# Ledger of designs, part 3: VH-VL binders against Thioredoxin-like protein AAED1, chloroplastic

Target 1, 196 residues: Thioredoxin-like protein AAED1, chloroplastic, of Arabidopsis thaliana (Mouse-ear cress) (q9zuu2)
Amino acid sequence: AITGASSGAGIGKGTADSLDTVKVLDLRGNEIPISDLWKDRKAVVAFARHFGCVLCRKRAAYLAEKKDVMDASGVALVLIGPGSIDQANTFVEQTKFKGEVYADPNHASYEALEFVSGVSVTFTPKAAMKILESYMEGYRQDWKLSFMKDTVERGGWQQGGILVAGPGKDNISYIRKDKEAGDDPPVEEILKACCA

## First folded at step 4 (VH-VL; from u2_6 with heavy chain S30T T31R)

Design c3
Fold by ESMFold2, look of step 6:
Structure c3 (fold): chain C 196 residues (1-196), chain A 123 residues (1-123), chain B 108 residues (1-108)
Amino acid sequence: as target 1 above (196 residues)
Amino acid sequence: EVQLVQSGAEVKKPGESLRISCKGSGYSFTRYWISWVRQMPGKGLEWMGKIYPGDSYTNYSPSFQGQVTISADKSISTAYLQWSSLKASDTAMYYCARDLWFGELSDYYFDYWGQGTLVTVSS
Amino acid sequence: SYELTQPPSVSVSPGQTASITCSGDNIGDQYAHWYQQKPGQSPVLVIYQDKNRPSGIPERFSGSNSGNTATLTISGTQAMDEADYYCATYTGFGSLAVFGGGTKLTVL
């Protein structure tokens, strides 16, 4: 078994400690300590910008395309989004995402992980091109989800990231904080972090 | 109750500087964009640009880029439109409006408007 | 340099249905919004996101948007509906708002 330092990003106990009290909601509304998502298995955890986001829906699809590789390695695929369980259920209904989905209505995980937020990192030439590509591929923004009061009041400029963690509550081996909207790593980087 | 209250009418000469204001109240000022819209006498509405007061991100219409400066002071819930050197062609009504813009996919609608500031520039 | 084209004027009799068009390339792929402006007053939002009415806007105002044309429809038009009407949308991924040239609705 491989133990010790991550090869993806510099990760220490500080990141795991910041998540000690963070809880997310499953689709039935049960509170789950976020570290339970990887205590007994390794997980790839994608953090969406919000449940109505076209770029996040495209990221979810490309991660799901690799689900068979993750399953073969014993790795769960998880998506967390800021919003209510109703918004999370709508996301699942519209996208048919094959991984697990959790809601973080208070943004507690985003704050604990210090994910980027701001207008200047959302509006970039790269993000504009990725949106156009997503529209050409048939993806669409869900404007109802995007304009729910909670999404708008929190600024709508929340960025996400990708986490690889487990087994074990303290075992965070990779974290990537998106620098801007649509800042996707090559999928091979994720697979290297999670899967032999 | 959401309100946008603009500064009073201005009479100026060409070459003078000017800053007009738009004060928002009754809502979280830093969570909504403020746009500026020009209406020349007898003409239609022209979008000039916008600011997100939360982080001061500013975006301009190409027609107005470099001709005006949009700014905000979030501590007093106020947005500004500023000229360094007015022209007679700047004579117009100027409105501020609150809007929504949502990152990678924008959807503008201006749900609340200020009362307008008439700027007259004449020799 | 995306443009929205509106007819400069539309005239209807009281009680009839008024239709104001807003033409733009692929405007149906974006949301269209409509503003009413009476003389000496600020614009007022009457339709947002193609078809939704803000609180206080009468049900006789409706909207549609498909293909290259968005349409504001006023059924049972009243004299108080006489105003200028502007459509608006954004230009692509540049996040720039655009107004149509405006339509003067005259109720005879």
Scores: ipSAE 0.006, ipTM 0.500, lowest interface PAE 11.1, mean pLDDT 82
Fold by OpenDDE, look of step 12:
Structure c3 (fold): chain C 196 residues (1-196), chain A 123 residues (1-123), chain B 108 residues (1-108)
Amino acid sequence: as target 1 above (196 residues)
Amino acid sequence: EVQLVQSGAEVKKPGESLRISCKGSGYSFTRYWISWVRQMPGKGLEWMGKIYPGDSYTNYSPSFQGQVTISADKSISTAYLQWSSLKASDTAMYYCARDLWFGELSDYYFDYWGQGTLVTVSS
Amino acid sequence: SYELTQPPSVSVSPGQTASITCSGDNIGDQYAHWYQQKPGQSPVLVIYQDKNRPSGIPERFSGSNSGNTATLTISGTQAMDEADYYCATYTGFGSLAVFGGGTKLTVL
């Protein structure tokens, strides 16, 4: 089922509860409760489909372009991907993403947030066009990352989303679940949620 | 061990319907694509189409679009290729193959193949 | 439609190097895969993603892909390597698989 984007205090509690036991890994392999990422600060959290994903890299880039605005507002930019720590590190090395990067190899956060997964939501004409556009814009997929066993075993059909939360673990003010690959929200929408 | 076992040889007449099967085992059937490949006698390999058994998403070669139907029953790990009305020109060996789709910009290759099903259509 | 072109036949003496080409427009921008098919048998993947060798495939099999040509190379060709070889790629964002016409490799 495709779930839409929602914002406001009403969705925060339930979403926060679902994430209460979820841990992610930092680049050093330390387990971090996901809610700690926005416990003491506001954060924009981008959930990648996988670390090799060209669309995810484009998303990371357009978010990073607004990092100054986020910084000015005391908002952290965070990216979570479903791959391994090594994949996360590779992602950082390749993209030079200046936000914080975490790995969720068990897809615990993705499951908790009920991000959609499937071929039908990945392989769409619109997604294909967006992929093409991303390549035209100079973005590239890392096929090695895409072909890693863990990604392959899960099909690579996991979708992501955008979360704006904090400060406070229950303070989730914005959640945007991707309906399909490349379903990026306008950056202004994110800025409104995090930094207005 | 990954295996694809196809149904036996078929001898049919023009106009008859036919469904052949490909049963996968030794792996998660719902997480891998199954492609069908035609090989006419003495000819090369022709990709017909594919199905993702997990959600039954199908894609066909333009050459085979509307000519055949690909389906799957994930409960029994079986993919199907069917014709509503066979033609003599449908005489060929048909292979199912497991293919891997990686990432958004997909790459497919067939790492396991069925033994093939020979379909003979003659009056 | 996208088309892959292979020579219909290649001959090589035992111990020599066989090269089978697969030509397609900008195939180098895509991954090429190679399949071996012996008479009466199913195809077998021998090279995937231009140059990767599946487990069980001898090291004498290698692949390259650049520009408009993918190449399967068999060094030290053996009699058992006599078979039809097909290149393949996907186009249309992975929605269409395309096979070459096949090359019959004869080991003299």
Scores: ipSAE 0.043, ipTM 0.662, lowest interface PAE 3.1, mean pLDDT 90
Fold by OpenDDE, look of step 13:
Structure c3 (fold): chain C 196 residues (1-196), chain A 123 residues (1-123), chain B 108 residues (1-108)
Amino acid sequence: as target 1 above (196 residues)
Amino acid sequence: EVQLVQSGAEVKKPGESLRISCKGSGYSFTRYWISWVRQMPGKGLEWMGKIYPGDSYTNYSPSFQGQVTISADKSISTAYLQWSSLKASDTAMYYCARDLWFGELSDYYFDYWGQGTLVTVSS
Amino acid sequence: SYELTQPPSVSVSPGQTASITCSGDNIGDQYAHWYQQKPGQSPVLVIYQDKNRPSGIPERFSGSNSGNTATLTISGTQAMDEADYYCATYTGFGSLAVFGGGTKLTVL
């Protein structure tokens, strides 16, 4: 599995090609080519493990804290989750996430981006500690949301990542694939990629 | 058709080692958790632990941690429960069950069960 | 340790509605699952995720879960429904499966 961060024009084109046919769903159920999310604007795209994930919610929160910086730079904050539209809406309702939220119930984007998946990368000592920290910080996992049929059937061991792309469909300047659950990059790294 | 077939009944003496098996078929064995459940005579169900055969990740109930070993051989779609030294109190029916896996933390229910393996430990 | 409490026994007449409760702290925040076990048989999943019925389970079986109580309801109870019923949930970040003590349902 490919893990870590990559940047540059070369990886951008390859990644863009992989995403060329990928569609995601907005909160209303409209199909959106994923590349349209950064076609005419730069975007920070966070890929969640699932919409009920406490670590994902924490990630969403720390990204949202920098939304002003992103806005000032004309950068959109986007979150994509591998659940249903209903799960996405529930996520927004629960977290009040201020960025854009999209659902990828077929995991098409996750597959295209070759995000890591597996039990061993989900259950790690580091992940466990981060989960505890998240709870101490007030974040909560929605267990029912996490264990909804669609999420279970698609697999709950999927990891996410961070993408910075646009303007331009092929302009992918940053990609970081999570090595394990809770493998969050420093927010400064993301800001450097999107907004520097 | 999904099936879990367990090994036959065992009669053992205290101090003996034992390994019982659970063979899965009709599904991708490596993508589902296998749990072991104990039921002592006339008692309720007790979750012992689980294994993900794909990478042999194991998790035990605190009550059974260190008491038993759960393992799997994915090449033959088989999960195992073993004791290094049996006690009379280990006399019970043991079930394996398939679990649906959930997100980062498994919240699974047992949709398929083995037929059970009766283990009798007596002097 | 997290515990699920069930009544040890419930009795109903044929055709009547049986209700089996499963109590646990904030169990409503989790999914409850129900298993039926007849004498000499393996447990059978009858309700998963609070209210869903697996294929082959009669519609007379239903479930609910809120607050501190999950409930298995059997409407129009039949003699064949006589069995032990166990509720179950996961706790401890999904690392611990917990069964209730079981309820013996008797159809009089």
Scores: ipSAE 0.024, ipTM 0.643, lowest interface PAE 3.7, mean pLDDT 89
Fold by OpenDDE, look of step 6:
Structure c3 (fold): chain C 196 residues (1-196), chain A 123 residues (1-123), chain B 108 residues (1-108)
Amino acid sequence: as target 1 above (196 residues)
Amino acid sequence: EVQLVQSGAEVKKPGESLRISCKGSGYSFTRYWISWVRQMPGKGLEWMGKIYPGDSYTNYSPSFQGQVTISADKSISTAYLQWSSLKASDTAMYYCARDLWFGELSDYYFDYWGQGTLVTVSS
Amino acid sequence: SYELTQPPSVSVSPGQTASITCSGDNIGDQYAHWYQQKPGQSPVLVIYQDKNRPSGIPERFSGSNSGNTATLTISGTQAMDEADYYCATYTGFGSLAVFGGGTKLTVL
């Protein structure tokens, strides 16, 4: 298990440099330098555990609810998942997520940002409760996506986070690394970071 | 090809200690759970517990909690089931199985099984 | 404790359809899996996630799950299908696996 410390502070120069080498895939399969996503604009970037994850879908939903606020501030809403392009497309089809969606099948961004991964950070009492709440609220996990080879090989234990960055490749103003599954920050915290 | 190969049959006396093994091959051993399942003679399957070899996280069935120890050595892709003191009632076939679990509420299943290890405990 | 209940035995004539049930509280809200075990052999996964067949499993094997009952169906049952069948599911937020008591399928 890779344990990373959650820092509410800006990322170090080393992390920024690492991100400069990271490419993600758009829904059409084009390689995009991840830093280009916030090069000329401010962006809220949500990193999903995997595209089938119920907690990720809930997170996507509550962020999407604030898209109007983000739009009014000229802030892009972006979601990155560790699956394939097909998984990303399926995610969009299923969730109707209104933001931009990118795939990172190699987990390059997750590694660069040092998001945590492990059973101990996925299977927690708090995470279990969050999952239950998500189901009670009508969210569902897509098991077909969850059981795809790439996700299975990673164990499904990858955690995500939220990044606010731009304009400017090195302008990272906010980073929230999930300590465990379902570790969502208050949406107001994100809005303060991106849109205040 | 994915394979789980278990150690050979054991004949023991009550009070003796025992460790049996399950070696995985043909896949990333550290990224899949290994479960242990007991089957007493002429009886059904009983889930005992599981381990994630990647970080040695373990879960036990309440019925087997404190009765056995599950461990793993990821360097040799091997999971273990051990008793500190065997009882006659421990006589059974023991299977290891690879399970797919992603931590969210709903599902994992055992897609590959070992050949089983027969443990006989008698005076 | 969460329990899965299976009939102890089911008999079917060759070519007929066999149905094996697995009952549990709200099992339909979870995934049920089925394992076949022939005498002297290890269990084999025959159905996963209610209705999916692993590679190598004949199409005559199918599954369903709703309400409190999961069902394994074997159409056109053959002599080779004679075995013990076990259903399984997860409980406790996936932390516990539970097997049914098993069903002996006899092909007459």
Scores: ipSAE 0.040, ipTM 0.663, lowest interface PAE 3.2, mean pLDDT 90

Design c3
Fold by ESMFold2, fold request of step 13:
Structure c3 (fold): chain C 196 residues (1-196), chain A 123 residues (1-123), chain B 108 residues (1-108)
Amino acid sequence: as target 1 above (196 residues)
Amino acid sequence: EVQLVQSGAEVKKPGESLRISCKGSGYSFTRYWISWVRQMPGKGLEWMGKIYPGDSYTNYSPSFQGQVTISADKSISTAYLQWSSLKASDTAMYYCARDLWFGELSDYYFDYWGQGTLVTVSS
Amino acid sequence: SYELTQPPSVSVSPGQTASITCSGDNIGDQYAHWYQQKPGQSPVLVIYQDKNRPSGIPERFSGSNSGNTATLTISGTQAMDEADYYCATYTGFGSLAVFGGGTKLTVL
């Protein structure tokens, strides 16, 4: 797997082609081509490790703190998680996330984007420090979601990333594949990519 | 349907090398651990170690560290158990099993098992 | 190292309740899992995470785990339940698996 942040014209077409057949589910269960999420507007799309993950919940909250800047620039905030519609709805209820939420129960977007998976990138000193920091800030892991069969059957070692794309289904201007759990870019990097 | 299919029975002499295999199908091979379990004749199950095929991370039982090598080839969805020099005491049934371990917290169980590979080492 | 102790054998008559114990220090703080193995066959998961039955396992199989003892209980025991039964758990942060020594269940 390839990790790290990429930006510029060179990433758009090849990455967009990888997503051609990928669909995600909205909270009502409708299948949505993933590129529809940014065909008519620019979007910041966060890909969670899973819907119960404390580090992913903290990232979602930090991105949501910039929702007003994104709205002023006409940019949508989107979160995708590798789980069921029920898990996605539970996430929304528990976190009150102000962006859009979609489920990818087939894991198709993660496969297409080649996000990292591995034990050695999940068990790191940085991840441990970030988990402790998140708990001190009041974020909590949802242990029921973390041990649900769907979460366990996906291996739990899945990493996520951040995508900035649109308008236009082929227009991908930023992709960051997390190197390890809790590998957050500075928010300013994301704002530069979406909203500069 | 999840399946683990192991290589066939082996008859070997002491000092020979051996590699046996476990091929997974019907699931995302790189996202689940594969464990190896030994059962000596007339004895119980002994956990030997496990591998995460996604990045080849391995963990061995202390009793088996340095005595066997666990590896995987994710391009063909296959895990391996290997001896560089067999002993008569290696005569046993060897199982592979899919291991459900979530890395944020500890828990596991073996939901699917291979059919076993009988290894006989005799002079 | 961590050990799980099981009785070597348990005998019951058909229709009786069989109890197979698995003793380990503070095993109640961990999940216990149970496997059935019939002669010439691979083990089969019958109870996971203390008390849950996989699909296809009869309701007469149940489990419990508290303190230093996990228990597999088979009510209304049938001749087809005759097998070896192994408990299992983890040590530390899920890095090492441990099996009990196994219990031969005889149904006479």
Scores: ipSAE 0.000, ipTM 0.485, lowest interface PAE 11.5, mean pLDDT 82
Fold by ESMFold2, look of step 9:
Structure c3 (fold): chain C 196 residues (1-196), chain A 123 residues (1-123), chain B 108 residues (1-108)
Amino acid sequence: as target 1 above (196 residues)
Amino acid sequence: EVQLVQSGAEVKKPGESLRISCKGSGYSFTRYWISWVRQMPGKGLEWMGKIYPGDSYTNYSPSFQGQVTISADKSISTAYLQWSSLKASDTAMYYCARDLWFGELSDYYFDYWGQGTLVTVSS
Amino acid sequence: SYELTQPPSVSVSPGQTASITCSGDNIGDQYAHWYQQKPGQSPVLVIYQDKNRPSGIPERFSGSNSGNTATLTISGTQAMDEADYYCATYTGFGSLAVFGGGTKLTVL
């Protein structure tokens, strides 16, 4: 039984079929079929709004706090962001994220998974409060990454999500599509999907 | 290649309605703002407002709020500027421009412009 | 509301350096952008985010922005650079774009 779906519908083979032609870039720029990221192991895959996003950096940090639980369960931690490999490498350098990082400069995975995009879901009172909370906790927006032309032209209104998949290309057991910026699931929900 | 193609010149009388258009091509129309800019004869550029076609979020300059309507039809990649009742003072060149206002960030610039639509309102 | 002030005109001899200023309270805390408009034509972006040139804009165009002043600089000014130039920025907590009043650059 699959739990934790947000406004999106369907999990399993139908969702896996949507990803059949999707490729992402590793940090050296090599194309990797996205399903290879969980073909041989289970993975928790976080989809960032973009590599400069303060809310996404906070989410990456709280997932990384549970990396020991994921490692003990044989589960990989992966982050995918829209943008270039240069932006991905800058994110890794600045955050010291301990999971794997991949770039999706064409937003192909976001489109295939039908993640939300829009101004009205970016400018909400809840998102504003979470941004302020993140700043009080010491997280900061990277303005250089946020102002890069590719980030701006592809839209800063893109939302992300979280996927738990594998082992096996077609084995998607959890997907959460963020309804608005900062729409974080409880971490226990993710741990139940990956590691229980 | 990104292009913004505007509707042709208009000659109108005061009190008439008008809708002019701006068709975008060569990019993902719903993921970028479209701004409208007025230029009165012999004068500078004035920002009127903008729309995000992806969810129809619209923002107006205080000087133009309530005086024009900005809308979009994303199925045909077209933004609109319309008046319910034209005034002679609406005589101007009207440009649409692709507006790069990024999400929760406060920055903007117009990287591509339409060719302009001349609107003449005369008694 | 927020206002950007530009000189109405600037004159320069061919080959010399032209400087066009854009004054606004704390404009250095925001990005400044510059547009060129030749007679009968649409505006064209020549500098974005203070100092960056779009593809196709000659290297003689440069920009800076600090404190209360953004500046467009054209080195080796040519007759073809004769145009109106507008600065622009975003203001306040809302989504307000603002243009300067424009500067007529004359090359004589």
Scores: ipSAE 0.006, ipTM 0.511, lowest interface PAE 11.1, mean pLDDT 83
Fold by OpenDDE, fold request of step 13:
Structure c3 (fold): chain C 196 residues (1-196), chain A 123 residues (1-123), chain B 108 residues (1-108)
Amino acid sequence: as target 1 above (196 residues)
Amino acid sequence: EVQLVQSGAEVKKPGESLRISCKGSGYSFTRYWISWVRQMPGKGLEWMGKIYPGDSYTNYSPSFQGQVTISADKSISTAYLQWSSLKASDTAMYYCARDLWFGELSDYYFDYWGQGTLVTVSS
Amino acid sequence: SYELTQPPSVSVSPGQTASITCSGDNIGDQYAHWYQQKPGQSPVLVIYQDKNRPSGIPERFSGSNSGNTATLTISGTQAMDEADYYCATYTGFGSLAVFGGGTKLTVL
């Protein structure tokens, strides 16, 4: 049973506890406890399927467009991807993403947050339409990144989500798990969660 | 291998209509933008406009808006640039190029170019 | 309209480093791309996204972009590098492509 997307303020502590041991890598390769990303600040954290994913890039762009609003509210914009540090750097170079980017090559955060994974949730009619839309809007997938060994070994079927957390390690106020590829919430929903 | 092959050189008179073509191969034609670029003799490159062959969405440079028409036939992976009435000032080399856009601010460039089509308009 | 300004010409001796600048308002906030055009040939992408080299482009080609200036650098310039070079960027979220005026690089 594919667990549906959930949003709510009530799951924060339990989820935060599960993240206590999770570390991600910054672009320089430093290990960072993931909870430190929102320990002393509020953060919007987008979890990408992989760094080459066109849908993820579209999401990143949509969020980045609202970075000024986030900044005005003292909210950090963060993106985490399941690839290597090199993939993360490539992503930044290609997209000029203005938020913070971290790599989670072990998918530890994805497991902790229980994001869904599977072919059936990646290749859906809706996902196909979203992909088409993204291309029509000018977004492109990086195929090199998409076919990296670590991504391929996971099948490229990992899904992501969006987290709003902090200040405080256990202060998770919003979580949305993608049900399928391209399952993006309205940006207004994110803004309401982080910045209202 | 990705290729853009353009139609041959054209010699025309003022007032005549013209359509030149750019055929893409080696990639999914409907998923990439095609741009047209003008280069007048001894001058620089000028972006004219672009088309998304998937739905024929077009965008023109203000300088070329209403002056030319960009179209595409996705069934034969071909983009077109056309004039209804040529002027002597339209004499130039015209390039088509495949666009790559990765979705962030100003992330758009041309990775493949056609060989160019020389258009000469003279009385 | 957004404009990119390049020097009309740059001269360099063989083996020396050539630098071609491209100036635009806050171009550093955007991606700059560079194209090489030799006489009678189509433009060739030599640098994309400020500093990346396409496959087949020699390592002596590099790029940077900050503030109001993007720069194409050719180290160890060779005779074969003699060409016109154009910088380009997109504005309006990719809706408008803009080329610089081009720079003729002469290898003396």
Scores: ipSAE 0.012, ipTM 0.558, lowest interface PAE 8.6, mean pLDDT 89
Fold by OpenDDE, look of step 5:
Structure c3 (fold): chain C 196 residues (1-196), chain A 123 residues (1-123), chain B 108 residues (1-108)
Amino acid sequence: as target 1 above (196 residues)
Amino acid sequence: EVQLVQSGAEVKKPGESLRISCKGSGYSFTRYWISWVRQMPGKGLEWMGKIYPGDSYTNYSPSFQGQVTISADKSISTAYLQWSSLKASDTAMYYCARDLWFGELSDYYFDYWGQGTLVTVSS
Amino acid sequence: SYELTQPPSVSVSPGQTASITCSGDNIGDQYAHWYQQKPGQSPVLVIYQDKNRPSGIPERFSGSNSGNTATLTISGTQAMDEADYYCATYTGFGSLAVFGGGTKLTVL
């Protein structure tokens, strides 16, 4: 398993194959193969730590700010979180995120993509500072959303990342895995990957 | 059944070292935090610190930072609280408690408690 | 430092409703948890995440949390409910667990 922050153009065949079996849920509870999200289109896919996370919300926001650029390029903006459908809906309601939102309550996509997980990658001085910065910038965490029992039972130490993929199920052109909470890539890096 | 069983009562003198234990059973020991809580005689509950046995990550209350050491041996599902040099003011009941693991930096609650370990420090 | 304030004592007659408050800055934005402690016993979780009851806790126990105040409510209070009650929350981005000072509930 890959640990720590990693970035590159594409993923191994084994990882790609594993994604073929992964399903996420749309806001209505429909099961969607994750690879279908970029089968016929290019997509920027942000993987959140959880739907209540202030850092995730900030990430969602700065990606959403570039949605016009993505739209102009025919690129879909997608956010996947490890919570329930209800949490996903609440996230959309609270943040008004304009991209597509999906829930992965079983963390299947996170496991397939081998995102890092652990206490030590969540509780870092840098992560704490990033949280403070987020608050200073006006972002807020929904604590009660973050710590719903179903999320807690999964631990919540899961980190996320950014994926750029499609068109084509196997066409993964960019992957960046967060090495710790708040490890956001520059938005320009994402735009270069998706829209240049 | 989830259980936390603590070591027995201790009677010590000032300056002596001490380690008390908390053994968990009936659940995955490495997936839950263990917190230590002090209760001085006739007083309220005071959170001291916590440890995640899975990787032995520790966090202390500022009031107890440097005053005690929290550790764990996950091979025997046991958490420890220890003093290098006891003071009379350390006389108290000490509880261990299980915390659900959360994905972020907040909001733990203690769903199971040990029976407590009474520590008496007197000259 | 973040503090939770509870009344030192609350008295109630059997069958009446007891309310114990826990005040903290914006505690309503976080979860409050409540613990019952009887003399010579370990604390017992009676309410978690503002309003949820663990298995085995009577329905007469309920909780709410909004603004700066969390409240534990015991309807139809019984003699067996006489105990110390502590509220708790985490602050400082999970780096600090905080207990209230405790409330002694007396059933008259």
Scores: ipSAE 0.024, ipTM 0.638, lowest interface PAE 3.7, mean pLDDT 89

